# VHH binders against q9sj74r43to173, part 5

Target 1, 131 residues: q9sj74r43to173
Amino acid sequence: QQASIAWTYHPHNATLDLCFFGTFISPSGWVGWGINPDSPAQMTGSRVLIAFPDPNSGQLILLPYVLDSSVKLQKGPLLSRPLDLVRLSSSSASLYGGKMATIRNGASVQIYASVKLSSNNTKIHHVWNRG

## First folded at step 1 (VHH)

Design b14 (framework vhh_7z1x_3)
Fold by ESMFold2-Fast, scan of step 1:
Structure b14 (fold): chain B 131 residues (1-131), chain A 118 residues (1-118)
Amino acid sequence: as target 1 above (131 residues)
Amino acid sequence: QVQLVETGGGLVQPGGSLRLSCTASGFTFSDYWMNWVRQAPGKGLEWLSGISSSGGYTSYADSVKGRFTISRDNAKNTLYLQMNSLQPDDTAVYFCAKDLYESWFDYWGQGTQVTVSS
């Protein structure tokens, strides 16, 4: 099994807490998970958290990215295709409520995040990939 | 370079006690909340306890409340977890974790194994 997810919804503040489990395809590769919290049915604007090892220290780095609105993926499973991503600014940590963490267990990684959702929509389209 | 090193794990009989230690380096230990988290075989991570930068405030998960005590020594850059009345289901790898924001964690130790068995 290559990926799985566990999550808890907090209706008081419209927040989704999640843990994504993924496996690296190579020692220098990345693993990413994301959703579009504003428009669950749209691919563009999806926020992705990408975990990858720092080449100098080997420590995992976790950074937020957005699917580039100038890049449109063809119809089909989003999760089966490489994603062209733009890194969010350093001030974008608040887009996820400021809660993000990662832990590595061998070739596997766990990504923890808190995502704010529209209070009137709990149907979320999520994506994951690796490279 | 941030480093967290856990020690004190081992084999203990049901009803026994262990004290875990976590020595921190590479950051100002006294400025951050610190946490203990565990992972039982085949299960996900479970947060156990957190302690404020000064040690004035602590919090615990219901599963360990009354049995485990978190403490810290800022002069020694060391975090502790005193574990009493251990049960077989406390068997897990125990991690020391630094707060990133509101109990979300950016740095973890390598973990120390605790096995509760007769």
Scores: ipSAE 0.000, ipTM 0.103, lowest interface PAE 17.2, mean pLDDT 67

Design b15 (framework vhh_5c3l_4)
Fold by ESMFold2-Fast, scan of step 1:
Structure b15 (fold): chain B 131 residues (1-131), chain A 118 residues (1-118)
Amino acid sequence: as target 1 above (131 residues)
Amino acid sequence: QVQLQESGGGLVQPGGSLRLSCAASGFTFSSYYMSWVRQAPGKGLEVVSDISYSGSTITYADSVKGRFTISRDNAKNTLYLQMNSLKPEDTAVYYCARDYEWGSFDYRGPGTQVTVSS
């Protein structure tokens, strides 16, 4: 329940700079946030960034996923359950893989990302979860 | 009140096609994800397909990919499922469902029977 989002919109290139603030439920857990182009509360169809610790190094890994109806995230580590990746809709907001960063401070995490909006997509619904 | 009513089921030969329709009323249809869910005899519910508010995001169960097509007409408050290349394994009661949250539904119709048999 400790989660917030801040963003800055750059109209000349239709880009959102986002910062998501979240809290891990456990030290080996994960935190994710994302955008669903249609549905405000649905995870299905969401384009998400998931942050979780590498089991070998302990460093945070940040990966983009698209959630489909077959995906069910569970509490605890994502180490043995990589999410199925599907292509992003060209009519939806897209994530730029090279413009993502994470900062960890104890149980809290900040996820930074830049998102380019489709000119025909004027409504964006944000979702988040953790395990 | 909220009502979902399926139609278009029936008996069909393997390799045949059927088109299911779901008439929705009692809520703002265009504001909900919608799904087709099925239940074969003696088995649990399987989510077959879901579709976003505008139809821009669609998913399918692996068992039906390439054969089934979900669509919606928000002006008519109607959800559709075009089923091609039907197999005996597709025999089930098909339900129209209103998506509530991740993987759950708050309303389903009474269902329409699809039987694929020679």
Scores: ipSAE 0.000, ipTM 0.113, lowest interface PAE 15.9, mean pLDDT 68

Design b16 (framework vhh_7mjh_2)
Fold by ESMFold2-Fast, scan of step 1:
Formats: sequence, structure tokens, C-alpha cells
Structure b16 (fold): chain B 131 residues (1-131), chain A 117 residues (1-117)
Amino acid sequence: as target 1 above (131 residues)
Amino acid sequence: EVQLVESGGGLVQPGGSLRLSCAASGFTFSTYYMSWVRQAPGKGLEWIGRIYYSGSTSYNPSLKSLVTISRDNSKNTLYLQMNSLRAEDTATYYCARDEWYSGLDYWGQGTTVTVSS
């Protein structure tokens, strides 16, 4: 497990600042993580941030998505269509920084994001995956 | 080689209970989300629920009161507990490796559950 998260909560405007550190499996891979600002224990409604390097420039691309209850249902091992289970929509999350560094044969990423919470509850369900 | 093998299906009386198991091999089970899906005869696929690597769950709202999903990462095993079974729960039940945003990439062969009196 090569991932960590740091956060700072600002109660006056109910904003959570996050800093995520993750490691790619390969230079052409992706790293994703999500939080649900409305229901910390549920995945439906999560704001998901997916990071991957642009194949032409090597620069980090950051995509915010919202997970819905739709699931891609296909039998057998299939070539996945990326983002079949997510929808691009307006979210309370904003991305304002990121950088890449090389570690061993892989690469790591640091992402900064701010999320507005619907209440002063700071108990967040933190999830992540990579490919 | 990724393999998923379901077991525990069979004939059950209305109102009865069953626990299905799914044995996983060929990948690091503890780092993957896992899902259960069912298919009634002549019907399409219906997603039942997902379990995260941490053990927390997300369910199809129409099925939440019927089922509980759990996992044992030390045994590479996924479970589906079903209670208060009805005739309409008759289906083939599949476990699947859940690639999160990318969908379900590997499926088991399925185990059949028949609810009849």
C-alpha cells in the first residue's frame, strides 16, 4: 500500500482541504480516490478524483467525477471502457494542484483538493484504487 | 490466472435463508472491491451489492433488506447472506471482481438458487 492522505478542516465555511499521495503501478497507469461529502459511509454519491499521465506530454491529468448507482454488467473478462461507472458532473470538489515524482521504476503523485461538506462532520470514508 | 468459484446454491423453501461463498485466487484479493450480481431465468443481470477492501458495503436499494455481503481477506473468500427468500429470488448468482470505476472484469461461473415450495 503506497498511499496516504492528509487533511485540514475549516469549520467556518465547512471546507475540507485534502492532500493525497499515491503511486502508479506503471508510468501509463492511473490512480483514483474518492470521498462522499454527504454520507461518509456510502460510496454512491462519492466525488471521485482520477489522475493519470497524458501520453503525449507526461503531464498529470486530473478528472473529477461523481459515482452513481449504475454498474457495468458484463460476463467474463472484458476490456474495460474507462469511466463506464462514473458521470462527469458539477461537484463540491475542486482541484488546484498536483505534481509527479519518479520513485524506483514507478511514479508517484501528490494532489490537492478542496471539498465543501454539507455539515461539520469530518468523518470521511477514504477510498482509492489504481491500475 | 484469475479464478472465482461460487458455492452454496440449491433449493430453499420460501422464507428460508442461504449463504453463498466465492473463493478467489490468482490475484491479491484484499486490494480489490468485489460485487455480487444475479440473473433470474429469462431476465437481465441485476447488481446486488459491492464490498470495499475495508469491509464496508454498498447495496442495490431494492435488495438491501434481503442481503448482507461480507468478506474474509485472510481466506480470499467473499460471502452473500440471503434471508427471507421469495420465489422471485430464484436466479443464478455470480461473484465478480470489481475494478471500481471500470466495472466488473472477472466473473465466476455462477451458482443457482431455486426458491420453491
Scores: ipSAE 0.000, ipTM 0.135, lowest interface PAE 13.6, mean pLDDT 64

Design c01 (framework vhh_7nfr_2)
Fold by ESMFold2-Fast, scan of step 1:
Structure c01 (fold): chain B 131 residues (1-131), chain A 121 residues (1-121)
Amino acid sequence: as target 1 above (131 residues)
Amino acid sequence: QVQLQESGGGLVQPGGSLRLSCAASGFTFDDYAMSWVRQAPGEGREWVSSISWSGDSTYYADSVKGRFTIARDNVKNTLYLLMDSLKSDDTAVYYCAKDYEDWSDYYFDYWGQGTQVTVSS
């Protein structure tokens, strides 16, 4: 119920399709998921997708961010960190989307993304958080 | 103890159909998202499809979109995969997977034995 992920690798174009599942407990909460396509063992350089429901409409809002190399790892919610998270550029090789559904004790979110991988990367690590 | 038992695999001709089932026990089935994951001989595990706890949301790998349908019966604690227009490339062992309590380094935990699907003339 907390979080899970599934993935499919496409060798012909070196892309990884991912589907992340998480849950909201609070109507004002968020769920974040990230992967680093260039350096799988590092947090810096991660592409992060942050999902939260619009407080007025209840519809899913999904925002992409790239963690800058100047960013330090800090405790606390991703959205409340004292740093400027920047949107992925329009030239990004990443494609993404998501869905929400009501569940017994809150709401679930499913985030899917396609990520271009470096030719020699055979191991992928992902991270997630919520608040 | 979490237990997942797959069934419904077999030999089928290209273009044929199969229905896979997964009987779940040892956890509250309708509190978790469920998935199907497959593994062809000599290959890594490939995610096929996922369904939310309620059945309201479904996702599919690009290779199976429009051909497969994932479904669940929360009264019977059973997950299904309805497979149409089967191709030779769909030949694999199919595993039922339960949502992980916390993240792993690439995909869902699963506890099933798997069911073999062979698509051949």
Scores: ipSAE 0.000, ipTM 0.116, lowest interface PAE 14.4, mean pLDDT 66

Design c02 (framework vhh_7z1x_3)
Fold by ESMFold2-Fast, scan of step 1:
Structure c02 (fold): chain B 131 residues (1-131), chain A 121 residues (1-121)
Amino acid sequence: as target 1 above (131 residues)
Amino acid sequence: QVQLVETGGGLVQPGGSLRLSCTASGFTFDDYAMNWVRQAPGKGLEWLSGISGSGDSISYADSVKGRFTISRDNAKNTLYLQMNSLQPDDTAVYFCAKDIEYDSSGWYDYWGQGTQVTVSS
């Protein structure tokens, strides 16, 4: 599988800068990265950034979502609905601060994001998937 | 039925100015922050500027600070970007994006189709 992450931690403002690298499994697929603040290391409940091509323009779009806590993601098969996601609540939105995630156009994607840590605990868990 | 439509792009000479507009419909415009984002040829998305629902809180990316000005007219459901001192590397498709919050959160749920800006002699 082609997925990797690079990071830089800034202790002065408790901010973690990330660059996630992934590849699409199909030309109309998606790649996602995120964190689960409530249940570390689970996909359901995660606050994620999803990258996918806009069907009208063909350009990559990066959108925030939260995975429904009742849904299960599986490798290989397509989700029952495109992305099968709900939009973020206000309490999770502030976690990512004001930095925009930067994505690369093409068969691969680089997602650059900044995450503001919620406490003095610097341990976080991240998740990723693609479809 | 949320729609965001960008207009005002075009060809401009280096050092010139251009004003972009984004017309919003299908939601209560003044309840949400709005953002400008661009994508240069062969590059990823770059956030440029955000403005709160009231217009009172504004932020800019370092690459455009001092050159670009974001504003909004809530009576007209319209977002603006005044671009001055344009450079060839400002060539990009420019998108407006609706924030999920009243203040700029960095999280967007709707995007416009984009408008092309080309800076060339």
Scores: ipSAE 0.000, ipTM 0.131, lowest interface PAE 15.4, mean pLDDT 65

Design c03 (framework vhh_5c3l_4)
Fold by ESMFold2-Fast, scan of step 1:
Structure c03 (fold): chain B 131 residues (1-131), chain A 121 residues (1-121)
Amino acid sequence: as target 1 above (131 residues)
Amino acid sequence: QVQLQESGGGLVQPGGSLRLSCAASGFTFSDYEMSWVRQAPGKGLEVVSDISSSGDTITYADSVKGRFTISRDNAKNTLYLQMNSLKPEDTAVYYCAREDYVWGSYEFDYRGPGTQVTVSS
């Protein structure tokens, strides 16, 4: 209810088109979704997309983040490095910056992304959070 | 910087063969599906063949099925196109392209400068 995901897999390209459905905990909050390629860990160490409303326009902003061990999500969407394309050299999924979109329906948000799966591993681990 | 460089083009007689190569650098080649795209004089771009990042999934345009073979060597960051039974209508500039998808659609974010293939009549 608070979060769900819908996937469409394109086997020819080994790409996964996904739509993440989340809900804001507050009207000014954020919702994040990402891939953790190496472990079942939380958000740190993952490649994430964070959606949050622009304070002036109210429109959603969607930004890709690379979270490392020095990044704390408790201060909102805190990033270690801004990327328009996210690619992992491990046998895991990657995200494409130009292939991301977000829409809002009241307290709910949808994050669209295309993920390319590594040829050596079709497994991906995803994480999500909100604040 | 992403770089793609084709080689192997030339002049060949109908029924002949050529092998094109594309050297890739500046990115993790094994993470991307790749394509060969061509443009004949006065025509638009045609996707000739594409290959998945592992090399396991391959498609061909109907115009080249049974004659062309795409392959890749991820250890050498190189893409290949073996062209057999060449026809005059295969005359075109051939481009190596890095493929990226936009929600179920083909998109090419980089391509090389191209290599000319001329099949004499």
Scores: ipSAE 0.000, ipTM 0.111, lowest interface PAE 16.3, mean pLDDT 68

Design c04 (framework vhh_7mjh_2)
Fold by ESMFold2-Fast, scan of step 1:
Structure c04 (fold): chain B 131 residues (1-131), chain A 121 residues (1-121)
Amino acid sequence: as target 1 above (131 residues)
Amino acid sequence: EVQLVESGGGLVQPGGSLRLSCAASGFTFDDYAMSWVRQAPGKGLEWIGRIYYSGDTSYNPSLKSLVTISRDNSKNTLYLQMNSLRAEDTATYYCARDLDYDYVWGSFDYWGQGTTVTVSS
């Protein structure tokens, strides 16, 4: 199984706890998961978490990025290449509650994140990819 | 020192268009979402919308068809384009640095002094 997701929604504080399970294509590759908080039905504008190994140490690094409207989006096969991404603002990182973690087991990776939703917006659009 | 300076306000006729600017300095503009907020004479604050570093926007649904928010990160400048202006759009318009907590309006730590827009024939 290439990818799966588990989630728990906490309606009292409108928080969604997520665990994404993914698989690397190559040892030097990346795995990403994200949502679009502004337009749940749109891919452009998605906030993504990208996990990849540090070239020097091999330890996993987890960083937030945005699929920006200023960058070109391609079909799935082309998205396996490094995405044209922009760094999230430092304040936007707080939307994941600072609760971002990753665990690696060989070619598999787990990404943990918490996302705050407004009380009137419980719909989210999930995206994932790897390269 | 964080500074936000709005400009572009003035007298405009009903049905007209106007573009407001907000010049930011004293912080890394690219690290923050930015919002526009207005206050009509004798009324409370009304949130217009926010824009993220990426250019993605979130609008007050009541105003979405009337306004467009954009930014130029290379110039540290925020814009508000307004079309089809009506008398009820008469207000002081503020830009604000948006902390983007919980995707909820009102998470602002710095505001400009405001620029006044008067819609009158």
Scores: ipSAE 0.000, ipTM 0.076, lowest interface PAE 19.6, mean pLDDT 65

Design c05 (framework vhh_8emy_2)
Fold by ESMFold2-Fast, scan of step 1:
Structure c05 (fold): chain B 131 residues (1-131), chain A 119 residues (1-119)
Amino acid sequence: as target 1 above (131 residues)
Amino acid sequence: QVQLQESGGGLVQPGSSLRLSCAASGFTFSDYEMHWVRQAPGKGPEWVSSISWSGDSTNYATSVKGRFSISRDNPSKTLYLQMNSLRPEDSAVYYCARDEFDWLSYDYRGQGTQVTVSS
């Protein structure tokens, strides 16, 4: 399997703890996971975490993005494109920076994160991709 | 080879209308979300509008909502942007872009079509 996910929902604080497993298609590539809190059927507007190797050190980096025109219109490496998670605090879903981690094992990667959900969210739609 | 060719721009007076077209080739047009992006002189690019692969869903930047309409004709592989009530701040080069499998870039933007709104 090229991708899988495990999660645990904590209803008392509306928090979803997750572990996403993905596989790089290139040693210099990226793997990402996220949710769209506003439009479950759309990629545009998804809040994602992208894991990629630092081109200088080879160390794995995990950074947050909102998949919108501001990310897609930027040129240059992933390090120049991340969006501030503070701007997501008013959305139906937000990511906890202090609770995010990533680990690489060969071609595979795991992304660990905690997501705060609105109490009105009855379904969770997640997205993933790689490049 | 993926190709996008924009047309329909020009010099118009404020309050005028223009209809932009984007002719697509080299890919299955009906499989992709399509976008209009504009860039004014000395400014960074600004997303204008998008349309789903089926045409059932459209989105607009707040600055153009109610004045612009995006549409597509999948059989002819053409994307359109109907621009009404044009204002000087709409002056820009308008680009057609497809939403790639790559989350991080729009691919195969054409050369663009210049829109100038001036008295």
Scores: ipSAE 0.015, ipTM 0.331, lowest interface PAE 7.4, mean pLDDT 74

Design c06 (framework vhh_7xy4_2)
Fold by ESMFold2-Fast, scan of step 1:
Structure c06 (fold): chain B 131 residues (1-131), chain A 120 residues (1-120)
Amino acid sequence: as target 1 above (131 residues)
Amino acid sequence: QLQLVESGGGLVQPGGSLRLSCAASGFTFDDYYMAWVRQPHGKGLEYIATISSSGDYTYYSDSVKGRFTISRDNAKNTLYLQMNSLKPEDTAMYYCAKEDYFDWLPFDYKGQGTQVTVSS
């Protein structure tokens, strides 16, 4: 498949380990996935990881972003902003202090991340796209 | 409409320096993250550096960290890239990029680019 996700929840640590599997459309393309820990299933406010290859070395560049919370998809465009990982935090989930990595296997890519959850609801809606 | 005009490229010897500029118009410059990306001849795009809308946060690719400095002047709607200790591997067309409102890729490439050639 063009995309799949695997996760493991660790109740003692309240952490969710995620492994996203995606494929690039082109050699210079990108793959992204994310979640909104504060408002599941909406784009605005999502914490997103975008992976794209360095065309010279083939190494993946992984950038964490938060979509602008001032704009809703139904009423306007989405804003994506790169964030220092130490600033990516919320009351319900954070990527700070977790593991983040990308691995490339031909045209496919794997994005690994650990997310700390503070809510009793462990149901998470994830989103992904590529270009 | 949105326009990005890059300048400052040229021919330089290894170890030399260049400063690139990008003049932006057609959007509220100080509301957007900006980036520099490059494309060597016959290859794909390579990310170089990003700067936040305020200028308080900068990010660099490992290939240029410590050698290149990204900065901006919001009063002049201008983005800069100071390139020091240039290497032959830095030879590429350099593009200014604006944050993309409609795509998950954070930057929209609207400029014509400025050529940097590092050769002895």
Scores: ipSAE 0.006, ipTM 0.151, lowest interface PAE 10.4, mean pLDDT 65

Design c07 (framework vhh_7nfr_2)
Fold by ESMFold2-Fast, scan of step 1:
Structure c07 (fold): chain B 131 residues (1-131), chain A 122 residues (1-122)
Amino acid sequence: as target 1 above (131 residues)
Amino acid sequence: QVQLQESGGGLVQPGGSLRLSCAASGFTFSDYYMSWVRQAPGEGREWVSSISGSGDYTYYADSVKGRFTIARDNVKNTLYLLMDSLKSDDTAVYYCARDLEWLESYYYMDVWGQGTQVTVSS
């Protein structure tokens, strides 16, 4: 309702195709989805994709991040509060740029991504949040 | 084997310009976000700029916004950083980095090579 996810795993090349649906709290807020290979269902340590509006143009941006335990994401515009994102220039997962996309539908967003998984381990710990 | 090789650094006076290059090999360059990261003497690493695989999206640290431009050539597998209006506090070793397969390394970026030294001094 407020958030859902669907995925298809392709074992012959170890890729996971996903579609995440989330709803914004506010027009200037953010929606994030990610996975944490190290710990069950927690946002800290996750490789995340965050969708948010550009503060200058208002157009939706999708950007990969890694979250660590030194700071929490806060509610409100991300680019107005850069210290709320500890690692602004990092990858959230083994994502290919050409296979990462986002679409805004009013107060909601769909995130499409293809993730290459390591080895034969197909277990993931996924999380989402918004602000 | 993934490899990144930086070049283009040097000594320049305040207000000058430099163009850094990073040659990439061993992976499909256009599929990855690429970043520039710098490290000043005695300091930790500072993220400078990132560019999407297509080149359509670029991001900059506040300290360099309006002065630096990140660009890429996906035919030549090369990443660039165009640096204008250089200041003494831009002095650092500059590294290019690929957004990694986090499930294999658990780093958000790997940095390869020696980097390229940029010194801004009069």
Scores: ipSAE 0.000, ipTM 0.139, lowest interface PAE 13.7, mean pLDDT 66

Design c08 (framework vhh_7z1x_3)
Fold by ESMFold2-Fast, scan of step 1:
Structure c08 (fold): chain B 131 residues (1-131), chain A 121 residues (1-121)
Amino acid sequence: as target 1 above (131 residues)
Amino acid sequence: QVQLVETGGGLVQPGGSLRLSCTASGFTFSDYEMNWVRQAPGKGLEWLSGISSSGSYISYADSVKGRFTISRDNAKNTLYLQMNSLQPDDTAVYFCAKDTLEWLPDAFDIWGQGTQVTVSS
């Protein structure tokens, strides 16, 4: 399975708890999951969680970012790291009543996160990618 | 017993500097990513900075980038936050937080009591 997702919605605070499973393209690459509240079909404009390995320790790092028309993910060789990304505010991530976590299982990653939603609509348009 | 103890908070004037320390015990400090988060009066938690287990990868929130510097000394089990150009909006309780690979729904892996930083004019 290339990617899968499970989630639980908490209506009293409009928070979505999720577990995303993704598979890396390369050992030095990244896997990202996100949601675009303004244009569900576009990757640009998404609020994303990007997982990638620390080049010195091999441990997986998880960071929240926003992708807009002024930013670009760095793709490339072993020194590739996300550059020129805008970090999400903490109010958009799991620091409010939840936790962000990752675990690597070979070529795959599991991302656990809580995300604040702007709407009570339970119809979720999410995106994922890897590089 | 896992414990994080934050120290170094206090009263400082706008434009001043302060260095926070967090001493870890009860776990292998060098195995974990460490973070600084704060909570201003009447506000929720704000993530400020994170540092990888080796110290090689560092990230900052936009609100503190260029003013705060995170570092760690794995031999001393200590995490640091150097805060420069402090402003009244930096007034908050500052916590260090240990990351884990396990999910903890509706909970934070924050083991410290926090240290109060007050920036008054």
Scores: ipSAE 0.000, ipTM 0.118, lowest interface PAE 16.5, mean pLDDT 65

Design c09 (framework vhh_5c3l_4)
Fold by ESMFold2-Fast, scan of step 1:
Structure c09 (fold): chain B 131 residues (1-131), chain A 122 residues (1-122)
Amino acid sequence: as target 1 above (131 residues)
Amino acid sequence: QVQLQESGGGLVQPGGSLRLSCAASGFTFDDYAMSWVRQAPGKGLEVVSDISGSGGSTTYADSVKGRFTISRDNAKNTLYLQMNSLKPEDTAVYYCAKEVDIVATDYYFDYRGPGTQVTVSS
């Protein structure tokens, strides 16, 4: 109810197509989804997509990051890098993008992305969070 | 103030089972995703499992898929981890973690519990 995901991996292109649906817990909160497509035996980064409203403009912002699981739970700023994306878009953002006041608790976002993976491995870690 | 208190750890034989609990207070429990995180001796932190605020979405590390089950009881503000078919490599301190709100472009993950020791040994 609060989040769902659909995805398809294309081994010939080494790309992951995904559709993520999530809900905010507050109008200033965030919704995030991520994968770690690499083997857990290796030191690999999780690929995350985080959506949140810009506090200054009220526009929905979608940020792609690479997150190492070893740093995910430390207190302090998350050390991350931009995700290498083939395609990234979101829907329903325009319904709430005009002003912060129009984004209410329980507002939803749909994220569509095509992500270039560093590995042709089909073993996928999947995570979903909101704040 | 957010408070998390883990319990249920202990010594168990390989192939055995344990059920961990985390009692949460100081926040609206069902509004936040929760995680179980572990740290084995000499290793870094590993996210074992995550669960959404409603309990409708869960994830697992490949190392524990099919053996561990995360769940929550929002009426009791309690998070659980059912651990079956335990292996020596599951030996670690297990922490209960709450997601945090992002502020501007910064975001954090938080774990405040003292942890509970799980030792799998013959």
Scores: ipSAE 0.000, ipTM 0.108, lowest interface PAE 14.8, mean pLDDT 60

Design c10 (framework vhh_7mjh_2)
Fold by ESMFold2-Fast, scan of step 1:
Parts: C-alpha cells; sequence; structure tokens
Structure c10 (fold): chain B 131 residues (1-131), chain A 120 residues (1-120)
C-alpha cells in the first residue's frame, strides 16, 4: 500500500480529523500532502505539508510549503519554496504532526490534519506525491 | 475586530527558558483552535504546534522536546513554553487562529509577532 487516509468526524464542531499515510521510495526522499484551493485536482499551486527525515538525526521534519511553477521537486533534494506569512495565513491545511515508521522495505509517514466539513458534502479534494 | 497580540520575547542565554503569551480579542476564543508558528531570520515559516479549544495539543515532531503549548480560556490567552533554547531557536514567533469555518482548517488571523534572540 502506497497511500491511504483514515478519518474521524467530530460532530460538535463539524470537523474531520485526517491521518494521511504514505511511504517513502528512498531514505532521503519526501512525502507531501496538501490541498489546492484554486484547482483541487492539481499538484501545482497546492498548499502542502512536506515530510522528510533530517539526514543527521533521522527525525521527521514537517514543513508547510507552496508548490508553484517555479519549483521542481525531485527524488533527491527538496527544492520547495517556503511559505511566507501572507500565503500561510491562506493555507488550506493545519497539522497535528507527523511520525515515521519502518514498514516492509521502506519507511512510512503519517501526516495529521483537520478539515472543516461543508453541509451535505463529505468530498475532500486533496493531492499527494512522493519523491 | 479580531486581534492577536504576542508578548514575552527578548534576549535569552543558550540553555535558558522562555514563556510567550498571545492575548486574543474580538472573537469567542474558546471556539477556536490556536497555533504557534516561527520564522528565523532569512528563512521560511515553521509550524510549532496547535492546541484545540479543549486543551488537546499536537506538535511539530522536530520541536516536541523543546516546547509546550497551553491556553487559559478564562483569560483569552495562549501560551508557548520553551526550554533548552539554542541559537537556532532565534526567530520571530507568531500566534495564529485556526479558522474552522471553511471546508478545511487554515490560519486566518495572525499576530504581529514577538522576537526571541538566543545569544550569549
Amino acid sequence: as target 1 above (131 residues)
Amino acid sequence: EVQLVESGGGLVQPGGSLRLSCAASGFTFSDYAMSWVRQAPGKGLEWIGRIYYSGSTSYNPSLKSLVTISRDNSKNTLYLQMNSLRAEDTATYYCARVDTAMEYDYFDYWGQGTTVTVSS
């Protein structure tokens, strides 16, 4: 299994807590999850949460980024543009945190986020990728 | 009008501790999750953690051993306790409100920030 999502609904405030589960394809790779507010089905333009291991400690690093046409992500080094203050205040995702675990021949990551649900719509537009 | 005002920043020695406060006004504080975010000079934004209205917390794993987030709903105040500070923790620290009115959570209001400098 390459990716999956688990969720818990909180009716008191109409929020959905999400746990995105992804797998790294290499020890120096990254896993990203996010939402594109302008084009829900496209990766470019997304406000994303990128997870990757600290090469010195092995601890998970989880950073908010925006992906635009000037940024190229690769299997190796992360070449993402950091969010500035104005763009982050328009971010479409919030984080609880992330964890890494070894599964099979690689490492997996869990990214936690919370989403407010609209009335009579349980559809969530999200994107994910890895490198 | 919504206002978030951070305080408690300043100069601190390596290994020291510091407690930041964020005073909220203009909205029902207890209805919102709150977050802390920092920005080191010349670098991008780094999420620190979030606290729900109930007091439940979640942290950036890279910072979990350094920080504790708490809130006092009776005083409309958010706190960030930082311990074992390092030079790398030098940054402007921002308080942010988590908007749950949209289909997804996002940070809709930010304070002006309070600067923490870790230096001997």
Scores: ipSAE 0.000, ipTM 0.120, lowest interface PAE 16.1, mean pLDDT 63

